# VHH binders against Growth hormone-regulated TBC protein 1 (Grtp1), part 33

Target 1, 359 residues: Growth hormone-regulated TBC protein 1 (Grtp1), of Mus musculus (Mouse) (q9d3n8)
Amino acid sequence: MDPAERAQAARARVPRIDPYGFERPEDFDYAAYEEFFSTYLVILTKRAIKWSKLLKGNGGVRKSVTVKRYVRKGIPLEHRARVWMAVSGAQARMDQSPGYYHRLLEGESSSSLDEAIRTDLNRTFPDNVMFRKTADPCLQKTLYNVLLAYGLHNPDVGYCQCCAQKPGSSAGLRSSLTGMNFIAGYLILITKNEEESFWLLDALVGRILPDYYSPAMLGLKTDQEVLAELVRMKLPAVAALMDGHGVLWTLLVSRWFICLFVDILPVETVLRIWDCLFNEGSKIIFRVALTLIKQHQEFILEASSIPDICDKFKQITKGDFVTECHAFMQKIFSEPGSLSMTTITRLRKSCRAALQAQS
Short names: E, the ipSAE of ESMFold2; O, the ipSAE of OpenDDE; V2, 0.75 times the mean of E and O plus 0.25 times the DockQ between their complexes.

## First folded at step 16 (VHH; framework vhh_etentamig_d1)

Design u3 (from t1 with S30D; at its last look DockQ between E and O 0.92; V2 from the best seeds 0.87)
Fold by ESMFold2, look of step 16:
Structure u3 (fold): chain B 359 residues (1-359), chain A 121 residues (1-121)
Amino acid sequence: as target 1 above (359 residues)
Amino acid sequence: EVQLLESGGGLVQPGGSLRLSCAASGFTFDDYAMSWVRQAPGKGPEWVSAISRSGSYTDYADSVKGRFTISRDNSKNTLYLQMNSLRAEDTAVYYCAKLEYTGDRPTFDYRGQGTLVTVSS
């Protein structure tokens, strides 16, 4: 069949709304998606069989070498919420806190917190049918509740402190809220459970990614500098290019870190990354970033200006390398080489000290 | 109407080989991933192997990996399973299935009577 007939036939077979509720864009390549998903369906079939056997018996999921291996190969969608809750510690926190989430929702909120949440709410996932006001149920209220409860739970998150940024700027607050909106939205889509989404958000924002979403965003800034140092250690030609142009890494990668690749990488790939993020922690972000950069090193090195570098960093998050999520995930555990939490902790300490000395 | 016709089963001694075939009709065969599923007497269905629509990707249950090979010929609308080093536990009715994804999980669309494979001394 010629390409036009193949595209037309694929469009008839592939639903316009993806399994997560996202409307496919007008320029979506339905034929390429069919090829990808045909392969991925074979992978998912074996994963479903293997996970069913693993979960048979006592019914619990606990961290282990076996669970880590299974998580790296992908958690079936039918088990994803349960496994995320277990390996992240969110289930344990929820079990120790009966009624707590609902009591937060009964509490008094500030007008600044309410306004900050509502500012981004109507723009979160406009292409998802479940977040539209016409949906039944509509997930906008669920998203509002999760974000409200989290802001009340952790007042050091920048919801109530819009004046904590430099005068005349609200960019930091909006970026933090936008990132949490996207993260909470994905959690709601996967768990279909408001309270579980709150506790998974707490696992990410409160424990896995400390100080990413505080007013100063010191953890986020630190980790962007840690990436810069990892690139100097592992990809020195790229580091030389960046140094030669005086490029700030925050210009290139801030959305990668603060949104955990939401709207940067394809949904299937983001969920596979999050599978590992909940089990293994923040080193996964560095593995993903280093893999993207290393795979496209020759392409990046062609750059001749700062705008060209920025454009190349946008381009490397697209295409078959990231769309084929199973192969991509295999690469994040081989291509960066060794990367221990000990090394990351040491670099975080050094980079944080350097950032504080500059302020 | 979708039709799947399995053939090639029979009686074989342990260590022997068989080649199963599945003739497909009533749908565009090369648009779909396919699977073999087997059912031993008194037991539920067990996934054996699957193959992507082009044949470019295959995988197997651990119990058969290294002994069985799934393949397809899209020009003949036919799915195959080459079964080597057969064991008594491979005794089952083997079904050809169209592989689908519904809700949050893979599912198997069965249409044929299957083909009986008996491995016995």
Scores: ipSAE 0.814, ipTM 0.948, lowest interface PAE 0.6, mean pLDDT 88
Fold by OpenDDE, look of step 16:
Structure u3 (fold): chain B 359 residues (1-359), chain A 121 residues (1-121)
Amino acid sequence: as target 1 above (359 residues)
Amino acid sequence: EVQLLESGGGLVQPGGSLRLSCAASGFTFDDYAMSWVRQAPGKGPEWVSAISRSGSYTDYADSVKGRFTISRDNSKNTLYLQMNSLRAEDTAVYYCAKLEYTGDRPTFDYRGQGTLVTVSS
């Protein structure tokens, strides 16, 4: 069959709307996806069987070497919410706080918080049919509640403060507000449960991640500098390129971090990343970033200007490498090499101190 | 109508070998990942092996890994299972199944009568 014929046939077989409600882009390679999915389906089959057996056992999912191994190989969609709730500690917190979520929603919210959330709702997944205002059920309502509850739960996250800053303030602050709504959106898609989504959001923003979403975004800035140091250590040629051009890493990777790769990488790949993120913590973000850069090191090194570097960093988030989520996930655990929490903690401390000294 | 016709089963001694075949018709065979599933007497169905549509990727249950080999010939619309080093616990009816995804989990579409494999001394 002619490649063109194959492409056409694939387009006819693969739904335009993916299982998560997203419309596939016009330039979507259906043939490549079909091939990928055929392979991935075989992987999913074995994973489904293994997880089923694991979950039939006595008691809840507990952190273990076995669970870690299984999580790295992927959590089947049917079990994903349950496992995320368990390994993140969200379930335990929910269980210890009965009615807390509903009490938050019954509380008085500021007009500023309400307005900020509503503004973000309209920008959240315009390409997802489930988030349309006409959808039934309308996930925008769910998203509103989750974000409202969290804004009330953690006032320091500054969901409201970012909205109050004048339209001219730096592209960075607007990006922080846009990150949490995307994260919450994915949580809602996976859990199909409003309260669980809230507690998972609490796990991510409140425990797993540093202060990414605070008004100062010091945790986010810190981790971007940590990535820069890791690149210097592991990919010195890339570091030299960045330094030579005076490129700030925040320009390249801020969205990667603040959105936890939502809308950056394919949905399935993001979910696989999140599987590990909930189980192993924020180290996973660095592994992903380093893997992307390392895999495309030669390509990146061809850059001759800052705009070119920026373009290349966008391009490395696309294509077969990131679509093949299983192979990608194997690489994030091999390609960066050793990445200890001791190292990350040390770098965070030093980078944070440096940032504070500059302020 | 989708048809899957399994063959190649029989009686074999422990340590022996069998090659199963599945003839597929009524659908575009090369568009689908395929699987072998087996059911032993008194037991539920057990997934054995799966193969991608092109045959580029294969996987196996831990119980048969290293002993069984799944393959396919898309030109003949045929799925194969080479079974080596057979054990008594491999005794089952073996089914060919079309592998599908419902959106939440993989599913097996059974359309054949299966072929009996008996491993006994």
Scores: ipSAE 0.884, ipTM 0.962, lowest interface PAE 0.5, mean pLDDT 93
ESMFold2 (binder alone), look of step 16: mean pLDDT 82; pTM 0.821

Design u4 (from t1 with Y110V; at its last look DockQ between E and O 0.88; V2 from the best seeds 0.86)
Fold by ESMFold2, look of step 16:
Structure u4 (fold): chain B 359 residues (1-359), chain A 121 residues (1-121)
Amino acid sequence: as target 1 above (359 residues)
Amino acid sequence: EVQLLESGGGLVQPGGSLRLSCAASGFTFSDYAMSWVRQAPGKGPEWVSAISRSGSYTDYADSVKGRFTISRDNSKNTLYLQMNSLRAEDTAVYYCAKLEYTGDRPTFDVRGQGTLVTVSS
């Protein structure tokens, strides 16, 4: 059929609201999505069969070479929460802590913590029908509870100092919670379970990404510099461009790291990245970032100014390369080459020391 | 109304070949990924193979990979399964299914009576 007929037919078949509750944008390419999803559905079918057989054992999901391979190939949505809980250690923490999450919710919150959370609730996922006040159930209350409990659980995250916020300043509080709001929101959408979302948030914020969300954000700043060093090692032409313009990596990639690609990459792709993040840890973030940069290296190298570089870094997170999530995930394990936690740990130590010397 | 009519089954000796067909009607065949599933007597259903709407992507259960080939002809609204090197354990009723995604998982819309494949000496 002609392009107009195909676009009209696709719009009739593909719902305006995606499976996660997000409204598709006005310029969404319904026909391209339909082609992508038909292929992805075949992939999901085999993964569902393989995972169903793996999960029939009464021993549950345990980290192994087999589970790592299965996770890299994708966790079926029907099993995603269970597998995330298992491979991240969140299930073990929850089992060891009966009643703990609920006791946190019974605890006394500060007015500062409550205000910070409530300020961000209305901004979190306005395009998701499940997070609107008209939804039944409305996930804003669930999000509030998870964020409240986590703030009480880990006071060092964004709320650790007695006088951390200047009176009348909301910017510091929002910067401390903005990434965590989006992360918790996705966890709630996938698990549909408040306590599991809390323990998965703890796995990410408290263990996989230490010191990302503290007031100084030293872990986040460190990892942005680690990316810069990895680009120097693996993509020297890009590094030369960045050095020549004096560009700060935080201008380009901060949201990639602090939001774990939420609202940067398509939902399906973010979830596939998180599958691996929960199992293999923070090296996955660097693999994703390096893959995006390497794939678009010649496009990036065309830049003639800092604003142009920023614009290109926004553009490389869009299009078929990232929408076709199965192919994308295969590339994050091949395109960057070797990348060990030993290398990352060494670079983190060096970069952290350099950042502390600046202060 | 969706209709799926399987054919091409029969009795064949081990090592033999059969080609199954599935004639589709009552829906726009070219809009849907399709699958073959099979069921041996007294056993639960087993996924065999699937193919994307354009035919550009295919995949197979481990038990049949390398021996079976799924294909489709969208101009004829027909799904095919070429089965080579048949084994006794391939004995089953073979069903054509419209492949859908419902809730949080893939689902198989099976409508036909299936076609019996018997592999026996």
Scores: ipSAE 0.846, ipTM 0.959, lowest interface PAE 0.5, mean pLDDT 88
Fold by OpenDDE, look of step 17:
Structure u4 (fold): chain B 359 residues (1-359), chain A 121 residues (1-121)
Amino acid sequence: as target 1 above (359 residues)
Amino acid sequence: EVQLLESGGGLVQPGGSLRLSCAASGFTFSDYAMSWVRQAPGKGPEWVSAISRSGSYTDYADSVKGRFTISRDNSKNTLYLQMNSLRAEDTAVYYCAKLEYTGDRPTFDVRGQGTLVTVSS
């Protein structure tokens, strides 16, 4: 069969809408996807059996060496919400706060918060059929509630302030709002539960990623500098390239961090990352970033200008390496080498201090 | 109509070997990942092994890993299971099954009539 014929045949077999409601792009490689998925399906089969056995034996999912190992190998979709709730501590917080979410929604919100959220709803996953206004059920409504509740729950998040800034306000604030929307959207897709999505969002934004979405975004900026330091330590040639051109890492990786790779990497890969993110914390973000850079180090080092560097960093987020989520996840735990929380904490402290001294 | 016909089962002594075959018809065999599942008397179905559509990737239950080998010949629309070092606990009806995905979990509901493997001294 001619490659073109094979491609056509694959296109006929694979639905245009993926299982999460996203429309596949026009240039989607259906043949490559079929091949990938066939392999991945075998992997998922064993994982499903293993998780089923694990979940039957225990009244609940608790952090353990076994759970850590299983999470790294992926959580089946059928169990993903339950496991995320458990390992993140979101379930415990939910259980300790009966009716809290609903009380938040009964409260009065500011007009600014409402407007900001509504603006974001229109731009959240335009390519997802479930987030369309005409969808039934309409996930936009769910998304609105989750974001509203969270805005009320955590007033330190710059959600309201970002909305107040006139069209000329800094690209950074707009990015923050967009990131949270996407995160909440994915949570809704996986949990299919409004309140659970809220508590998982609380886990991510409030505990795992402190200060990422504050008005100053100091936590986000800090972690970008931390990545720069890690790259200097582990990938000195790339660091030299960046320094030589005077490239700001925020130009390259800000969306990676603020969106937690949503809309950057394939959906399944993002979910696998999030599996580990909920269980192991923010260090996973650095592992992912370092792995992407390390895997494509030679390619990146061919860059001759800042625009070229930027383009290459976009390209490394595409292709088979990131699509093959299982192999990719194996790489994030091997390629960066040792990455202790002690090191990360130390770097965060120093980088944050440096940023504050510059302001 | 989808048909899966298992063969190769029989009586074997512990430590012995068998090779199971599954002849597939009624669908494009090369487009589907395939699995072997088994059911022992009084027990539920147990997944044994799976293979990707091209045969490039295989996986096994821990209970059979290192002893069983799954393979396929797409030109013959046939799935195979080489079983070595058989044990009494391997006694079961073995089924060839299509490996499918419902959107949230893998399934192997489409299967043949099975072939009986009895491991006994």
Scores: ipSAE 0.918, ipTM 0.977, lowest interface PAE 0.5, mean pLDDT 93
ESMFold2 (binder alone), look of step 16: mean pLDDT 84; pTM 0.836
OpenDDE, look of step 16: ipSAE 0.917; ipTM 0.977
ESMFold2, look of step 17: ipSAE 0.826; ipTM 0.958
ESMFold2 (binder alone), look of step 17: mean pLDDT 83; pTM 0.829
ESMFold2, look of step 20: ipSAE 0.801; ipTM 0.955
ESMFold2 (binder alone), look of step 20: mean pLDDT 84; pTM 0.835
OpenDDE, look of step 20: ipSAE 0.912; ipTM 0.975

Design u5 (from t1 with E100Q; at its last look DockQ between E and O 0.83; V2 from the best seeds 0.85)
Fold by ESMFold2, look of step 16:
Structure u5 (fold): chain B 359 residues (1-359), chain A 121 residues (1-121)
Amino acid sequence: as target 1 above (359 residues)
Amino acid sequence: EVQLLESGGGLVQPGGSLRLSCAASGFTFSDYAMSWVRQAPGKGPEWVSAISRSGSYTDYADSVKGRFTISRDNSKNTLYLQMNSLRAEDTAVYYCAKLQYTGDRPTFDYRGQGTLVTVSS
C-alpha cells in the first residue's frame, strides 16, 4: 500500500482521541504510531501481569528495590494513581490531613490568584476533549479547584510571583501557572480524583522540586545551572559550543524543568518519566535532560548560531527516540553514567551560592 | 467476522513438547499484535505470551519463559506456540487472542474454542 492508503487504514484502527482524551493533531502519523504501539502493547501486557501479581501479594505499595525496578519498567495506567500516591508520600500526607483539601476550597482567594488561574484555564489542553467547556463532566472546574487549593496551600506560588514581577509583564506569572496547569491537568487525567491530584501536586511542587515556583524561582534557576555543570562534566564538546556562543541554558531548557516535560515530550513518555520522578525524585529530570543532549550531541554540535542551537534543542524532543518510550526510559538509566545525589547536592550548593551572590 | 482457530493440543507426558497453531481469518493478521492465553480447569485466564505485529518483539509470562516460544508467519496468517519441557501445571485450554488496549489496560479478544493441552503421567 502507498503511504496515504496505509495512513487511512491505520486511522480507521487507531482512535482519533488517545486514551488520555487528547485529540491527535491533523498531521499525526497514524501508521508510525501503530508500529510503535504494537511493540509497546506487548510490553504493557507483561507489565500489567507483573504489577497485578505484585499488588495482590503485599496488599499495598511500599518503596523497595523491587518496586524501583518495576517503576523504571513502567507503571500500568490502571495502577498509576495508586502507585504514585504511595511512592511519593502523597497518600501518607492525605491520610494525615482529613478534610484539609476541602477546607482550602472554602477559603478566601485573592482576585490576583483567581484571575491567574482562570486566564490559564482556557489555554490548558485545548486539544483534550475532557477539558473543553462543553464536556460533561468538564475537567476545567476540577483543574480550577486543584490549582486554587494549591495556591491557598502554598501562597508563594501565586501571590509572590505577582508581587515580584514588573507591571505589564505577564510572561513570568503565566509561565509558572501554565506549568502547574499542565502538571495538575495530567494528574487529574491519571487519578480521576481531585484530592489525590492536589496531594500529588504538593509532592511535586512542594517537596520534589522545592523553590521552582516561588517568585525568585531559585530552585529552578539552580537546577538549570546544575545541568550546565553536568554537561561540562559529561559532554564537554556541547559545553564548549554553548560557551562559544554565550548561550544561556535557561533559554533552552527552562520549560523542560518547570513543566516536567509536559507539552515537550509525548504523553506516554512524560508519564513514564513521572513514574520515576515520584519514586526517585528530581535526579530523574537531569537523567532525561542529559540523555536527550547526549543522544543528539553530533546534531547539536552542527549548530552555527544561537537561533540554530535553540532550534536543535526543540528538535531533539521530537521523533522516534522520544516516542518509543520504553527504549527511551532504558537509556535514561544508562546513557548519563553515574549521577549521585552527593554530586547533585554539591552542585546545587555551589550553583545556588553563585546565583545569590549575583543578586 | 474475525476468526481464530486453535489446534495442536493433545495428551503429552511431563517433559514433552507440543506445537500449537492458530489460523486467523476475517482481518489483516499482520496489522495486529497477538497473544496466547490459557485457562486451567476451574481457574481464570492466564496470559502466556505475546508478539508484536511484525514478530520483532516477544515476551512471556515468567512461568513459561525459557520453555515456550511464540512466533508468527504473516504470509500464512498463523500464530504459533512451541511448548517444550511441559509440566503438569501447563495443563489448560490454550486460546489465541488478538491483543488490544481497552480503557486503561491491555485486553484479549478471544474468538476460538481453544485447544486442550493435557500434561500427565
Scores: ipSAE 0.808, ipTM 0.943, lowest interface PAE 0.6, mean pLDDT 88
Fold by OpenDDE, look of step 16:
Structure u5 (fold): chain B 359 residues (1-359), chain A 121 residues (1-121)
Amino acid sequence: as target 1 above (359 residues)
Amino acid sequence: EVQLLESGGGLVQPGGSLRLSCAASGFTFSDYAMSWVRQAPGKGPEWVSAISRSGSYTDYADSVKGRFTISRDNSKNTLYLQMNSLRAEDTAVYYCAKLQYTGDRPTFDYRGQGTLVTVSS
């Protein structure tokens, strides 16, 4: 068959709407996806069997070497919410706080918080059929509740403050609010449970990600600088390129971090990342970023200007490398090499101090 | 109508070898990942092996890894399972199945009668 014929045939076989409700883009490579999925289906089969056996034996999922290994190989969709709840500690918190979520929703919210959330709802996954206003059930309602509850739960989370800043203020603050919406949206898609989504959001924003969504976004800024240092250590040529052009890493990777790769990488790849993120923590974000950069190092090094660098960083988030989620995940645990928490903690401390000294 | 016809089973001594075949018809064989599943007497179905549509990727249950080899010939619409170093615990009816994804988990579409493999001294 002619490549064109193959492409056409694949397009006819693969649904336009993916299993998570997202419309595939017009330039979607259906043939490549079919090939990928055929392979991935075999992987998923073995994983499903392994997880089934694991979950039948023990009344609960506990952190262990075995669980870590299994999580890195992927959590089947049918078990994903349960495992996330368990390994993140969200389940325990939920169990210790009966009725807490509902009490939050019964509380008085500020008009500013309400408006901010509603504004973000309209921008959250316009390409997802489940988030349409006409959808039944309408996940926008669920998303509203989750974000409202979390805003009330953690008032330091900049939902209210970002609304007060005039339309002209920096692209960065707008990006922070949109990031949490996307995260919450994915949580809702996976858990299909409003309260569980809230507690997982609490786990991510409150425990796994240090102050990413605070008004100052100091944790986010810190981790971007940490990435810069890691790149300097592991990919000195890329670091030299960045330094030579005076490019700020925030320009390139802010969305990666704040959105936890939602709407940046393919859905399945993001979910695989999140599997590990819930289990192993924020270190996973650095592994993913380093892997993307390392894999495309030669390509990046061809850049001759800041716009070109930006374009290349956008391009490296697309294509077969990131679509093949299983191979990608294997790479994030091999390509960056050693990333000890000691190193990350040290870098966070030094980078944070440097940022504070500059302010 | 989708049909899967398994063959090649029989009686073999421990340490022996068998080659199973599955003839597929009624669907585009080359478009689907395929799997072997077995069921021993008194036991539930056990996944044995799977292969991607092109044959480029294969995987195995831990119990058969290193001993069994799954392959396919798309030009002949045939799935194969080479079984070496057979053990008594490999005794089962072997089925070929089409792999499908329902959105939450992989599923097996069984259409054949299976072929009996008996490993006994």
Scores: ipSAE 0.900, ipTM 0.969, lowest interface PAE 0.5, mean pLDDT 93
ESMFold2 (binder alone), look of step 16: mean pLDDT 83; pTM 0.830

